VH-VL binders against a0b8k9r932to1074. Designs and how they scored, part 6

Target 1, 143 residues: a0b8k9r932to1074
Amino acid sequence: NNLPLDGIVFISVRDEDKAEIAEVARRFVNAGLKIIATDGTSGYLRGSGVPAERVRKIYHGSPNVLDYIRRGEVKLIINTPTTKQSVKDGFQIRRSAVDYHVPYITTVQAAKAAAEAIEKALRGELTIKALDEYHREVRYRAL
Short names: E, the ipSAE of ESMFold2; O, the ipSAE of OpenDDE; V2, 0.75 times the mean of E and O plus 0.25 times the DockQ between their complexes.

## First folded at step 1 (VH-VL)

Design m5 (framework fv_modakafusp; at its last look DockQ between E and O 0.31; V2 from the best seeds 0.00; counts 0 for: pae E 11.9 > 2)
Fold by ESMFold2-Fast, scan of step 1:
Structure m5 (fold): chain C 143 residues (1-143), chain A 122 residues (1-122), chain B 107 residues (1-107)
Amino acid sequence: as target 1 above (143 residues)
Amino acid sequence: EVQLVQSGAEVKKPGATVKISCKVSGYTFTDYYMNWVQQAPGKGLEWMGWVDPEDGETDVAEKFQGRVTITADTSTDTAYMELSSLRSEDTAVYYCATGYYDFSSGYPFDYWGQGTTVTVSS
Amino acid sequence: DIQMTQSPSSLSASVGDRVTITCKASQSISNYLNWYQQKPGKAPKLLIYAASSLQSGVPSRFSGSGSGTDFTFTISSLQPEDIATYYCQQYNSLPLTFGGGTKVEIK
């Protein structure tokens, strides 16, 4: 399967999604994944007790998420655009996700489903139903 | 209701510059990118570029780089497309078009201006 | 740039016929594809977005399908008012690119 059981998860979310995403990010960290996030999201996560490394938005230079994707380090992208600059970044991130076969998620509901599937996989409890739900929620899948 | 109203037809000589406008109403101008699309007579649609009215950032297709400037004036809710060094092959209808971009649901051009005809002739 | 190849360039069909138009992307665009209708002398009108989602107010005889590189647009029962040129457009990456268009004529 292509569930991200190790590696880096990139998170960049709208203000209204931050509280719910902080709980999802905590679950990813507890599962052994590392979080990188854009300035506003990383600040919120760290303020909520979730370890997250800050990366720049693409417009602001390197290092940004494209650098991490090109290195093969990013295993999952969670991105809900917050500004028009984030929207412009979205085109480049999506193209890179396709080129490097990285699954990406654009809603809080899909992010929660991913966390649940990863947790179940680590406990040996992953079902066909959970896999189908996860695959339905992601835009791209890697083999 | 959302409306995009473009300026009237223009007739220009080769080497001239044309500036066409797209005035918007019925939505928050700074919330959406404004796109410009060229259509030569009897030909298809070609994306020229966009402007972000909130910060003035633009992206222009390679074919038009160096000759096109796209701008937005938030005091009048009007976008502009300026094309310089006009050639006969620039004879076309020019459209402004916009829609809400959402990373998960896409970027449909829900709203289009009526078009502005630009004729380049000597 | 992503090249969008649209076929056929033109077609003639009778009222009530099923019409299909194909659009092929030079690389995978997932479902990031729109379909527009343009009547003579008018601006284009959005019919389908995200490959298969029907725009509000658009008649149900119009539909879209496909993902990745191969897409189809269908008019299940052609009406006289459907005489127009139809265009696909990808929005997976910049620059945004359109297909060459398909002119639909009756008879």
Scores: ipSAE 0.026, ipTM 0.636, lowest interface PAE 6.8, mean pLDDT 85
Fold by ESMFold2, look of step 2:
Structure m5 (fold): chain C 143 residues (1-143), chain A 122 residues (1-122), chain B 107 residues (1-107)
Amino acid sequence: as target 1 above (143 residues)
Amino acid sequence: EVQLVQSGAEVKKPGATVKISCKVSGYTFTDYYMNWVQQAPGKGLEWMGWVDPEDGETDVAEKFQGRVTITADTSTDTAYMELSSLRSEDTAVYYCATGYYDFSSGYPFDYWGQGTTVTVSS
Amino acid sequence: DIQMTQSPSSLSASVGDRVTITCKASQSISNYLNWYQQKPGKAPKLLIYAASSLQSGVPSRFSGSGSGTDFTFTISSLQPEDIATYYCQQYNSLPLTFGGGTKVEIK
């Protein structure tokens, strides 16, 4: 239940999910998160106006997604596999995500829910500050 | 419609070799790993290993190391499991099984063959 | 290797009863757990994947729950056609491993 307020989100999704995931990725970027993605996903996101850094697939060497996970930089993983190659990489990514305690999301609906939860957390902090300003206003008027 | 059709029952003597086929239809054979599972009479299920039909990469469980060879022939969409140096305890039903493997929602065994009974007797 | 301890090894219940089967992993497997049904002389059939997700075409009386090391499979109202052996199976790491099975019978 520990969703990130900062850091990197890794995104790798199948073609049919890319349009909806691009909308989710925009919400993450607007919330201050950075996106890294594999080839086809990163290209789609950038073409949709969402800044995303391309990362190498594991079998192409370093730096790849495992390097980011092991450095503690990846705070959330969104994966709906797109190819057989993604399945091989996915096994290693899943193992590393467990070992380094990175939350892992597998559906578009869960990804949308994560974006909403992050936005709610940010609004909640702002709401608390607004409440403090309200309390100050009430105290002055009570005089 | 996905189908996995295995070769027929076999009776073997100790020390012999058995080779079981699993012919696939209804999906692209090279898109999914093919697994093999052993079930001894009255016993549970035991994973033997897998092959990736795309490149022939394979892994086998420690119990079967050195005796099992798992292969795939993409020209016939057929996977094979060969078990050598047969022992009486290898008497079992052998299944091929495949499925969409996903990093997080995976279900490796959506589809199963009908099973192949191998009997090893003196 | 991750050991899967499945309980009970067998059970007998009446039609309409709620049936519960448990599976315990020797280490955390997150939600990477499948449940299979096997009827005599037949191949196993996938019922539940990812611990709690119902496979397409599977009746809604079947369900699964749990995460980490403790998992539960439930038949909400046992039917005569549910006589089978049920297996859990982890796919968190290689080698893939199954529980010992639970044989379900009707009284």
Scores: ipSAE 0.006, ipTM 0.535, lowest interface PAE 11.9, mean pLDDT 81
Fold by OpenDDE, look of step 2:
Structure m5 (fold): chain C 143 residues (1-143), chain A 122 residues (1-122), chain B 107 residues (1-107)
Amino acid sequence: as target 1 above (143 residues)
Amino acid sequence: EVQLVQSGAEVKKPGATVKISCKVSGYTFTDYYMNWVQQAPGKGLEWMGWVDPEDGETDVAEKFQGRVTITADTSTDTAYMELSSLRSEDTAVYYCATGYYDFSSGYPFDYWGQGTTVTVSS
Amino acid sequence: DIQMTQSPSSLSASVGDRVTITCKASQSISNYLNWYQQKPGKAPKLLIYAASSLQSGVPSRFSGSGSGTDFTFTISSLQPEDIATYYCQQYNSLPLTFGGGTKVEIK
């Protein structure tokens, strides 16, 4: 799975991660990516001056994040899965991410690394392939 | 230490209602879903449903739709499972179960109550 | 719903034997599979999560492998205290579903 240089990033993170993720999201927006997020996350991002569109919970109907994934619009998912909402929705989101080959980031550190890699790519410092390799070098751990 | 302590055994008549409790300690009650699992005598495990103690949201398996009510009381850190219109086939041990979740590890049931036996007989 | 087909339903082996239990999912569940041990009159105990991760405090003779639809649970050297029924369980999607169980006995 390739990191995107355009498209939509879906973000859903726990409260303690929102401050750091807001900085990451800002970097994504500056890189030309669009943000969609869950209620709490989107509210925080907007409050921090980061454009983010609220997306419906899956059980509230369409359009929700699954629709965006199935349309091929979501190119990256950031989800720090410590909340129960993430657990419930995660079943379907994970499945869709796999089915539609959408990269899935689960830690703040990995999210920061992705932003850095994307920025380097935009400056011509990395190829898309190198970007993916860079991402694979990042260690993931549960928060 | 995490503990899930369930209420005692129940004997009910067909058509009656039973309500089982599961009191938790050792972790923040509202942080994780509480699940209920049924096990008929000599049979396997069957997931009944879960509750989000934080907002009371529930999800129930189709088999139990319309007869099961799962609730949580955050003031007492206690989850409840109520099964109505009891039938003989509802005779079983019922477990509450929960676990930690992350993307890499998933959603295992790390912690179980000791089980509550419910006997339905005429 | 995802059906979990577990085999065999029962087995008898000698102390020290290698025991293998299989679980097949009706559709891909990635690595979202748990293995539980249940002794008579007791609640299930988590042994393996994420298909191959050993739960803390569980003896190293227990292991799991597989991804997608085919999974294997192994006891490298069966011990008397391992007499129990073992269950696989998927958590890829709702409803959560268990295998039918495998009763393990000692000859």
Scores: ipSAE 0.220, ipTM 0.757, lowest interface PAE 1.9, mean pLDDT 90
ESMFold2 (binder alone), look of step 2: mean pLDDT 91; pTM 0.933

Design m6 (framework fv_modakafusp)
Fold by ESMFold2-Fast, scan of step 1:
Structure m6 (fold): chain C 143 residues (1-143), chain A 119 residues (1-119), chain B 107 residues (1-107)
Amino acid sequence: as target 1 above (143 residues)
Amino acid sequence: EVQLVQSGAEVKKPGATVKISCKVSGYTFTDYYMNWVQQAPGKGLEWMGWVDPEDGETDVAEKFQGRVTITADTSTDTAYMELSSLRSEDTAVYYCARHEGYSYWFDYWGQGTTVTVSS
Amino acid sequence: DIQMTQSPSSLSASVGDRVTITCKASQSISNYLNWYQQKPGKAPKLLIYAASSLQSGVPSRFSGSGSGTDFTFTISSLQPEDIATYYCQQYNSLPLTFGGGTKVEIK
């Protein structure tokens, strides 16, 4: 069972996903998780009333998400590309997630499933079904 | 609304070079990578490579390195795939297909260009 | 390179049948797998992305499941317009690689 019930969630999403992901991010914050996000995503989240700290894109230097992953602070990554540079950044972030055993999600559907699983766990309502749904949605995870 | 329109069929001799175009409309050309996929007659799909129209960066599959050149012209919203030193094994339909950032699923494809290499 | 193996290579089924196609990766690809439909003489069409997400406008009879190395694509009730070759494709790492395809025909 490696649900992220505390710690940091990294979020970087394309414009089309921002409105829907803001609601998911709010749910993570209400569950006790902290959000860090890339510049555009961070601005949107804060504008929507969701507390989120800005981190730099990898090519803009430190601090960036790789620094947080290497320190063991990031417990979940949600990444849909916002720009074409995200292709290279995405491979680098994904490789780091594999190396450091951090769950990695690339769709809004999977992010919603993660939020539901975390909320159910915190309420003591987590079932085998909910765990199976979470495991299907989370690509890389520490055991 | 979104369209990828490829150039017409080509018939070439062994040793020749072919250059296929993929003209896009209905979206911002520089926001998506453009991929090229080869399909030999009666065979499956094989990824050849992609170009980033924004900066011209490319990635080409090992099998095609040295013979294929993938380019983009932002003034005409057109991507190109040039294949040199043609062999009979290069007879195929060639498709262009776009993807956005890390979302490596091809939501729009060109109609395909048939290239026949014969003596 | 990650090798994608599809089975069967071809199948024949009747209208209304449940059709199942499998795809196996030579190494774990998490859920980084897409499914495409290609009708004769046409370009491929995206049906499923990220192993189980249905592309907008695609009928709900199409579904995908699986993670790691073993993936399944299902047509719950085969229709005449579903006659096509279906391909899986991994995007866990470059180069992008496709399965060999499964040709679906009507009996």
Scores: ipSAE 0.006, ipTM 0.576, lowest interface PAE 10.8, mean pLDDT 84

Design m7 (framework fv_modakafusp)
Fold by ESMFold2-Fast, scan of step 1:
Structure m7 (fold): chain C 143 residues (1-143), chain A 120 residues (1-120), chain B 107 residues (1-107)
Amino acid sequence: as target 1 above (143 residues)
Amino acid sequence: EVQLVQSGAEVKKPGATVKISCKVSGYTFTGYYMNWVQQAPGKGLEWMGWINPDSGGTDVAEKFQGRVTITADTSTDTAYMELSSLRSEDTAVYYCARDEYDSSYYFDYWGQGTTVTVSS
Amino acid sequence: DIQMTQSPSSLSASVGDRVTITCKASQSISNYLNWYQQKPGKAPKLLIYAASSLQSGVPSRFSGSGSGTDFTFTISSLQPEDIATYYCQQYNSLPLTFGGGTKVEIK
């Protein structure tokens, strides 16, 4: 129930979602948010003209995404896992999101809803309906 | 040496609240999650929830939601599990068990258990 | 929730026997499975983690195998001190869930 209007968005998505997520990430950057992403996702985003900093996966050592979450720097997590390795990483990231009260999104549709809600809030146009839609999507995906 | 020491046995009436403690030593309390596990007489193990002592963040299994509160006191290196509105079916042994941040979700050290009996 | 079905519920074997118990997950959990030993009146003790990794200080007669939905725990040569109930536990997703346990007794 906190809309992220500043800070860092962590993105790690499966190959099938990269093209659609690049558009969403661009919208976050235009709204003033910073993107950090895992190796494959960061490479795709940068190749699409979206500034994104690379962070390590959990098993690649420190600093990794969990370090950023623990510091309170990450305000939103977008993670669409597919492989068993990425599912395990997603579980640990989600566990950390719970501990640090960070919204956790696992679908492209929910990510688009978040971008829309943030954009409307920053323009002073956020409606009760838009805020309810955002909270419904985030609540469904967190715990 | 790592030790998890739980508070002693409790006998409670239906509707009462019980609060069990788990005091740790031999490691950095804030470096590990603390889990709570229930075991009814002659039955298996059931996970109740966990706490991250560093942040105070908790997750509680749906079955116990609304009746269980898990807390941690970093000044005394003690985790607590409070169960309210006690019923006879809450009669069980309750265990605390630690697991490490970001390595594996396995319980490498357990408390000795606290027996809670709910009877009139 | 992921349901863990453990089999058999109990067994009796002689000292020196090879004992095998199985654990089946209701959906794939990769290798995210642990095995615990609980002796009468005592807290559980971790024996195997990540399906097949032996915990430090645990005798080599204990082993685990499997992935996905089907897992096996083996005691290669049963000893008197191995009388206990053994539990599998998945950590692929929340809530963490345990098998129903297998009580191992000596004949």
Scores: ipSAE 0.007, ipTM 0.545, lowest interface PAE 10.8, mean pLDDT 84

Design m8 (framework fv_modakafusp)
Fold by ESMFold2-Fast, scan of step 1:
Structure m8 (fold): chain C 143 residues (1-143), chain A 120 residues (1-120), chain B 107 residues (1-107)
Amino acid sequence: as target 1 above (143 residues)
Amino acid sequence: EVQLVQSGAEVKKPGATVKISCKVSGYTFTGYYMNWVQQAPGKGLEWMGWINPDSGGTDVAEKFQGRVTITADTSTDTAYMELSSLRSEDTAVYYCARGDEWYDYYFDYWGQGTTVTVSS
Amino acid sequence: DIQMTQSPSSLSASVGDRVTITCKASQSISNYLNWYQQKPGKAPKLLIYAASSLQSGVPSRFSGSGSGTDFTFTISSLQPEDIATYYCQQYNSLPLTFGGGTKVEIK
């Protein structure tokens, strides 16, 4: 089972998705997961009452999100890019997710499915339907 | 060692089509966007567009829309830029450039350039 | 489109001089600005990214600063090998746009 029931979730989302992702992030925190996020996303989450630690950009040195991925601390990556957003956020995250077999989610719908599957798993209520929905929406997964 | 190697110089007549290749080595081709940049003689740099080789998705600058097609062949690790309906104003050096992206986007490796001359 | 205006279009300076080039964006681009060096007959080379970050392997005499709409690129002590045209580039939004370039010559 590749559901992230503990550990760190990295979140970096476009402005349009921030409100919906704040709700998803709150659900992850309530499930016992820790959030790290890019500057803009982190600020929005904290402003919405969701604890989130800011991670540094690559050019600001260490630690940055690649360090967390390489150490095996990041268990799920949520990145909802637009063409403009992908210029800022970096294909290095996607490449690292592939290299380190970390589940990678690119849509709000997939992020909501992940939150629901984790919540159901923690309650002992994980169904074949919920597990199937999660696995369909995870682009890169640890197997 | 990362290398971007472009095809050789082309001489074309107005109205013709030119297709330039950019063959890469030394890195995972699908892990980076490939950009195309035009430089007219004695002039500055102008971005034409990019391709994500992993998806085949492209964005092309408005000035070149309808005349530029950018493609990628993952079996040969080669990106292509095809420019149709050539005009004398298209005489330029064309560069491919790799976009290295992590919160920031910059061109860390460039091809050597391909000179295209459009003359009647 | 975001227009990038470089100044001056050309300059001549002596070896050891401090050289400053400016770049202005038509709207705020935060710190999403790169600087490239292009020597005659060669492809451009990345020197500075994110307005002020020095690319690995680039000499420390090159530096960048600024945010928003006003940016500067500085060569603290001009060397003969620095004869080139320098370009700024914004990556805040598509299309990616470059400044017109500044040709640096030695007296």
Scores: ipSAE 0.006, ipTM 0.536, lowest interface PAE 10.9, mean pLDDT 84

Design m9 (framework fv_modakafusp)
Fold by ESMFold2-Fast, scan of step 1:
Structure m9 (fold): chain C 143 residues (1-143), chain A 122 residues (1-122), chain B 107 residues (1-107)
Amino acid sequence: as target 1 above (143 residues)
Amino acid sequence: EVQLVQSGAEVKKPGATVKISCKVSGYTFTGYYMNWVQQAPGKGLEWMGWINPDSGGTDVAEKFQGRVTITADTSTDTAYMELSSLRSEDTAVYYCAREDYYGLESYGMDVWGQGTTVTVSS
Amino acid sequence: DIQMTQSPSSLSASVGDRVTITCKASQSISNYLNWYQQKPGKAPKLLIYAASSLQSGVPSRFSGSGSGTDFTFTISSLQPEDIATYYCQQYNSLPLTFGGGTKVEIK
């Protein structure tokens, strides 16, 4: 029962994934979830008609994504790999997800599976199979 | 190659204004914050403020508020730091240093300008 | 403002020695701490970010550790080119603040 049926989804995706993730984000909003996103992702989502709030840099002040995670407000993180060298060391977002046990998704396919599981749960159609698929895609570890 | 190139040394009289430039190349200017750091002779590093070149938004440390103006010109990929009402205590090397826009990836100030020496004397 | 206290303010060591510098934050900063090296007459250079991550191109003899309020920077085997002043810097909150620096000299 750790499906996020309420709360905040944080989204930060590479440029190649933005178009597909906009459709997934719209489904999350329709399910009653709120979206916060990094500046580039937030701009793309709003340009696509999906409401999304921009998060601040970590040291610029509150609120930033780490504040939301620490407060237990972020229920799901979607972060697709970037071309940044820090991929090997892990992002602060990934580290925080591990520390606070927030579900962490690294692919558009896994994000689509999460949206489907949430939609089925809201319709009262969630099965053990659908829940198992969601749990296979959700990771707490850095890749 | 990523480079930050600062304007040359300045000698100013007390009460004057100095404007230092930091021209960037080799990366997307609007993707990174630009920090300004002061170092008085024989002293440590002191953060003055930063600018987000994409929005033009700035934050300036309390010690420098009212005297420091930080700006960015995206048409020339150049950041500026202007310090007014100069005093002898403002004699220092001034650095620009870039930092990842999102801060979520913990890169730190990874590329610095060479520094601009400002001497304030009568 | 978060105050960063470095110790020692200066040290002298021999080539090949292990050098340890400490940095204390006045409040918890998690792992939001960088370490910089500044050689005489030069701009600072980022060595370590996120308390323990080695910046690309930096020799493996440099390392960092710690979290919360207590941090350590280590040079496992001091080399002549390591003569410099070393600074810690927090980025947990504004204003960004630096430690007072540790001057490392060879005896």
Scores: ipSAE 0.007, ipTM 0.540, lowest interface PAE 10.3, mean pLDDT 83

Design p1 (framework fv_praluzatamab)
Fold by ESMFold2-Fast, scan of step 1:
Formats: sequence, structure tokens, C-alpha cells
Structure p1 (fold): chain C 143 residues (1-143), chain A 120 residues (1-120), chain B 112 residues (1-112)
Amino acid sequence: as target 1 above (143 residues)
Amino acid sequence: QITLKESGPTLVKPTQTLTLTCTFSGFSLSTSGVGVGWIRQPPGKALEWLANIYWDDDKHYSPSLKSRLTITKDTSKNQVVLTITNVDPVDTATYYCAHSYYDYEGFDYWGQGTLVTVSS
Amino acid sequence: DIVMTQSPLSLPVTPGEPASISCRSSQSLLHSNGYNYLYWYLQKPGQSPQLLIYLGSNRASGVPDRFSGSGSGTDFTLKISRVEAEDVGVYYCMQALQTPYTFGQGTKLEIK
């Protein structure tokens, strides 16, 4: 999967991860990426000063995250599940990520690695470590 | 379009069991994130939340009424059923069922309501 | 249980004038996800409640822009910039931060 340097990052994270993810999302925005997020995550990000557009989960109508994925606009998915419901939604989002070849991340550590890799790529200074960490996580989750 | 409609007896006697059915269309309780709640309103009084049921059969009840309440779903029939045991005149109210979604928890579409009178 | 208190309970308004309703909670409705789990409903005479505002400040689909919700934590306000005849009814706030979900006692808006 290619390292995303433009486009949309979808973020949906559990409460415990929101504070750390807000800093990661800020880094994505500073790198030129747009954030879309589920209702709870979007509110937290905006409250933290990070621009994020609300997107519906799969059931709540159109446009929802699957519509963005199918259009090829989502370049990276970060989804840490909170409930049994979130786990079920995560399965559909993950399946779509595989089908549309979008990197899928389920942990804050992997999200930080992705942000670092994107930042280094934009500055032309990709390290073997950052690239390996990003690709290892993507292959584990998407393949 | 999401629609819900309550049905059940309009008159019950004290100590009896009240069973109310919510029949809905425009959504499925097999869909991840979807829930249905029951809210009542005694004549001239405020709204009171009773119970929620979700697509994964998770159930929440008002603690003060929990021993008397049972909420169930029949996903194939698009129905949610609320049962209240040992009713008394203070249970006289208009009963509503309403749609909710897990990411905001608010009730966005309500049924028309059904008035239930508990009287001897 | 979280107690919701509305004021005023009765609100006579001249058509075209603004109206404001307060809702206070006995504990904070601000979740760690950054949202206030507060909702505003309107119940018109003889009708079911209808959602006006969700998560503190978001206007529900189809709700006119003269309605707005504001506030955070324990202190919330519903504002109507220009009251119209169709706005007559009882307004309720509700919290869904924790079960049991609880409603305020209602504010009856009447045309003077």
C-alpha cells in the first residue's frame, strides 16, 4: 500500500485513545491531510482545535465512511473499537479497506508511526525504520 | 423514512401485566448501532424514560422500575415489546417508542404514542 | 440519578420576539469524547415529542435555523430568535450521559 501524502484520513477511536489521537490528527492536518471522523471523535478533535468533518457510521445514512472509501477519497483509516457495536462496524470498515486497498490501523502506536512516516516522506527524509513500521502495521491489519 | 407505532390495550386493571408493542419501518434492529427506547408521559406531566434495547440485545432499564420492566425484540417482525408487571394507577400514561443510534444516544424519531389508563 | 431543572416553567412570548429556555443538570454532561449529552425536544399540543437539538448544539434535520442550542457541562440554553405560532408547545431537555436518561420538567411556551 502507498504511503498517503494527500487525501482523507478517517478516524474513529475509543475514549481512552482520544487525547493521544488528537495530537496525531493535528500532525496529519499539518501535513496537508483532511480528517473525517465519527460523531464522538469529531467532537473531541474539534474541541482540541483540530479541524475534522463529521461523517456517519455505516447505518446512519449517506454519506457514510463506506461512501468515502468507495470513492477512493480515504487514504488511511484509524479505528480503535470501544464497544461490541464498534467492533461490528470495524469489521465492515476493515473489509472495505482490504477491498479498496486502504491502510487500516487499530492502535494509537501504529497511528503515531503513520504520522511520523508521512511527515518524513513530505520532507524527503524517509527512514527505513519509519517505512518498515508503517508497512508492517498495514500488512498485518489489511492483508 | 423511519416510522414507529405503538399498540396494546388502552385500559388495564391494577395488579395486571401491561404489554405494549412497537412496530417500526425504515430501519432494522439487526443493523449495528440501532436501538429502540420506551418513554412515557402521565397526563399533564413530564416525559419519563423507561428502557432501551439495542441491535445486539443489550438492554437498559430505569432503575426505579427495573423489577417490573422487560424489553424484548423480534428483529424478523420489526417489533420491540415492553412488559410492565403489577401496574397501578400511577402507570397511567401515554407510552412512546422511539428510534436511537449509538453514536449520539438521542431519540430522533418517535411513534404517535398510545394512552394506557390503569383503573379499577 | 442526574436531575434536570428547567426555567422558566411557563414562557409567554409575543410573536416575533426572542425566547430563551434554561436547562441545568446536577452533574456535568460533558463526556471525555468532548460532547455534551444534552438534547432538546418540542412537544406540540396533541403531538409526539420531536427532536430539535442533539449533543448540546447540533440542530436536527428539518429544524429551522431560528432554533439554537448552547452551553456546556451543567448549564444549557435553548434560544428561539423569533418565535412563531407553530413554536407553541412544551420544551424538554434530556440527558443521555448515563442511565437512567432523565428529562427536565418542561417549559410551556405560549403566545401572549
Scores: ipSAE 0.000, ipTM 0.517, lowest interface PAE 12.1, mean pLDDT 83

Design p10 (framework fv_praluzatamab)
Fold by ESMFold2-Fast, scan of step 1:
Structure p10 (fold): chain C 143 residues (1-143), chain A 120 residues (1-120), chain B 112 residues (1-112)
Amino acid sequence: as target 1 above (143 residues)
Amino acid sequence: QITLKESGPTLVKPTQTLTLTCTFSGFSLSTSGVGVGWIRQPPGKALEWLANIYWDDDKHYSPSLKSRLTITKDTSKNQVVLTITNVDPVDTATYYCAHSEWGDYYFDYWGQGTLVTVSS
Amino acid sequence: DIVMTQSPLSLPVTPGEPASISCRSSQSLLHSNGYNYLYWYLQKPGQSPQLLIYLGSNRASGVPDRFSGSGSGTDFTLKISRVEAEDVGVYYCMQALQTPYTFGQGTKLEIK
């Protein structure tokens, strides 16, 4: 129910998704949001000209995304895992997102829908259609 | 190699404050996702969860006991302390501390337990 | 609070035969992340509880494959395909979907 119009977006995506997610991340930055990302993702984003702050993976210690979520600093999570370890990290991140009522997105398509919904909200063009589409994508792709 | 051990008094009188210490090894309570909880078991009865503390000092208490419970940690000493005020004979139980990883594993390794008898 | 109910409370079994324990919750344990926050523990006589099954159906490290967990939402089952003497003890289910974490009343498995 609460679209993030400001705040922090956490991004951690598999290699196949990095190019498309960089475009989405740039749109979030242009909308006034800040990006934090895991090592591989943050490196790719910065290499693509998108400002992103690096955070550690959960198994690498603090500070990591769980610390930020529990402090109420993260407003949106985008996570497309690909390894056994990143899948385990994903379990804790998904649990935290639900416990702290943070929207959690697992696909590039849902991330694009979220960016579009945020942009429309900022322009004052948000409609029932945009909200329904965003919620359907998130629900459909939840693990 | 994860181990936990409870320590504290074995006998306490009604109305006193009970303090129990959990000392552990094989993990750090500075590691993200890690928590330690306290569970008790009155003789011949079921397990009852009391409180959890997590790596970020987030604390959770059984609502029915919350006013009597305090959980704290000393990460550098690998210790978690539970305090129970105004004890009553119904608090007689074996007290356990146990390791958790938030989101996945809850109480996957337990201490040996310490029997606390509340009697006059 | 979520109430956990186990059945049976007493389970006499002949060695080599299968055993089954039921656990029911007063509300769904299925989280929006797709996992059931249901756990199974064994407490052998005079010992601390030990984790058998986590997140409904996953065996904990070192647990023999004769143990299996199944179910979703409010109805869960722990099965032992061939009971052995060392399986004697009290079995507890627990929910960790929300605090307070709550345990069932326990099922005592005894060899006939």
Scores: ipSAE 0.005, ipTM 0.549, lowest interface PAE 14.1, mean pLDDT 84

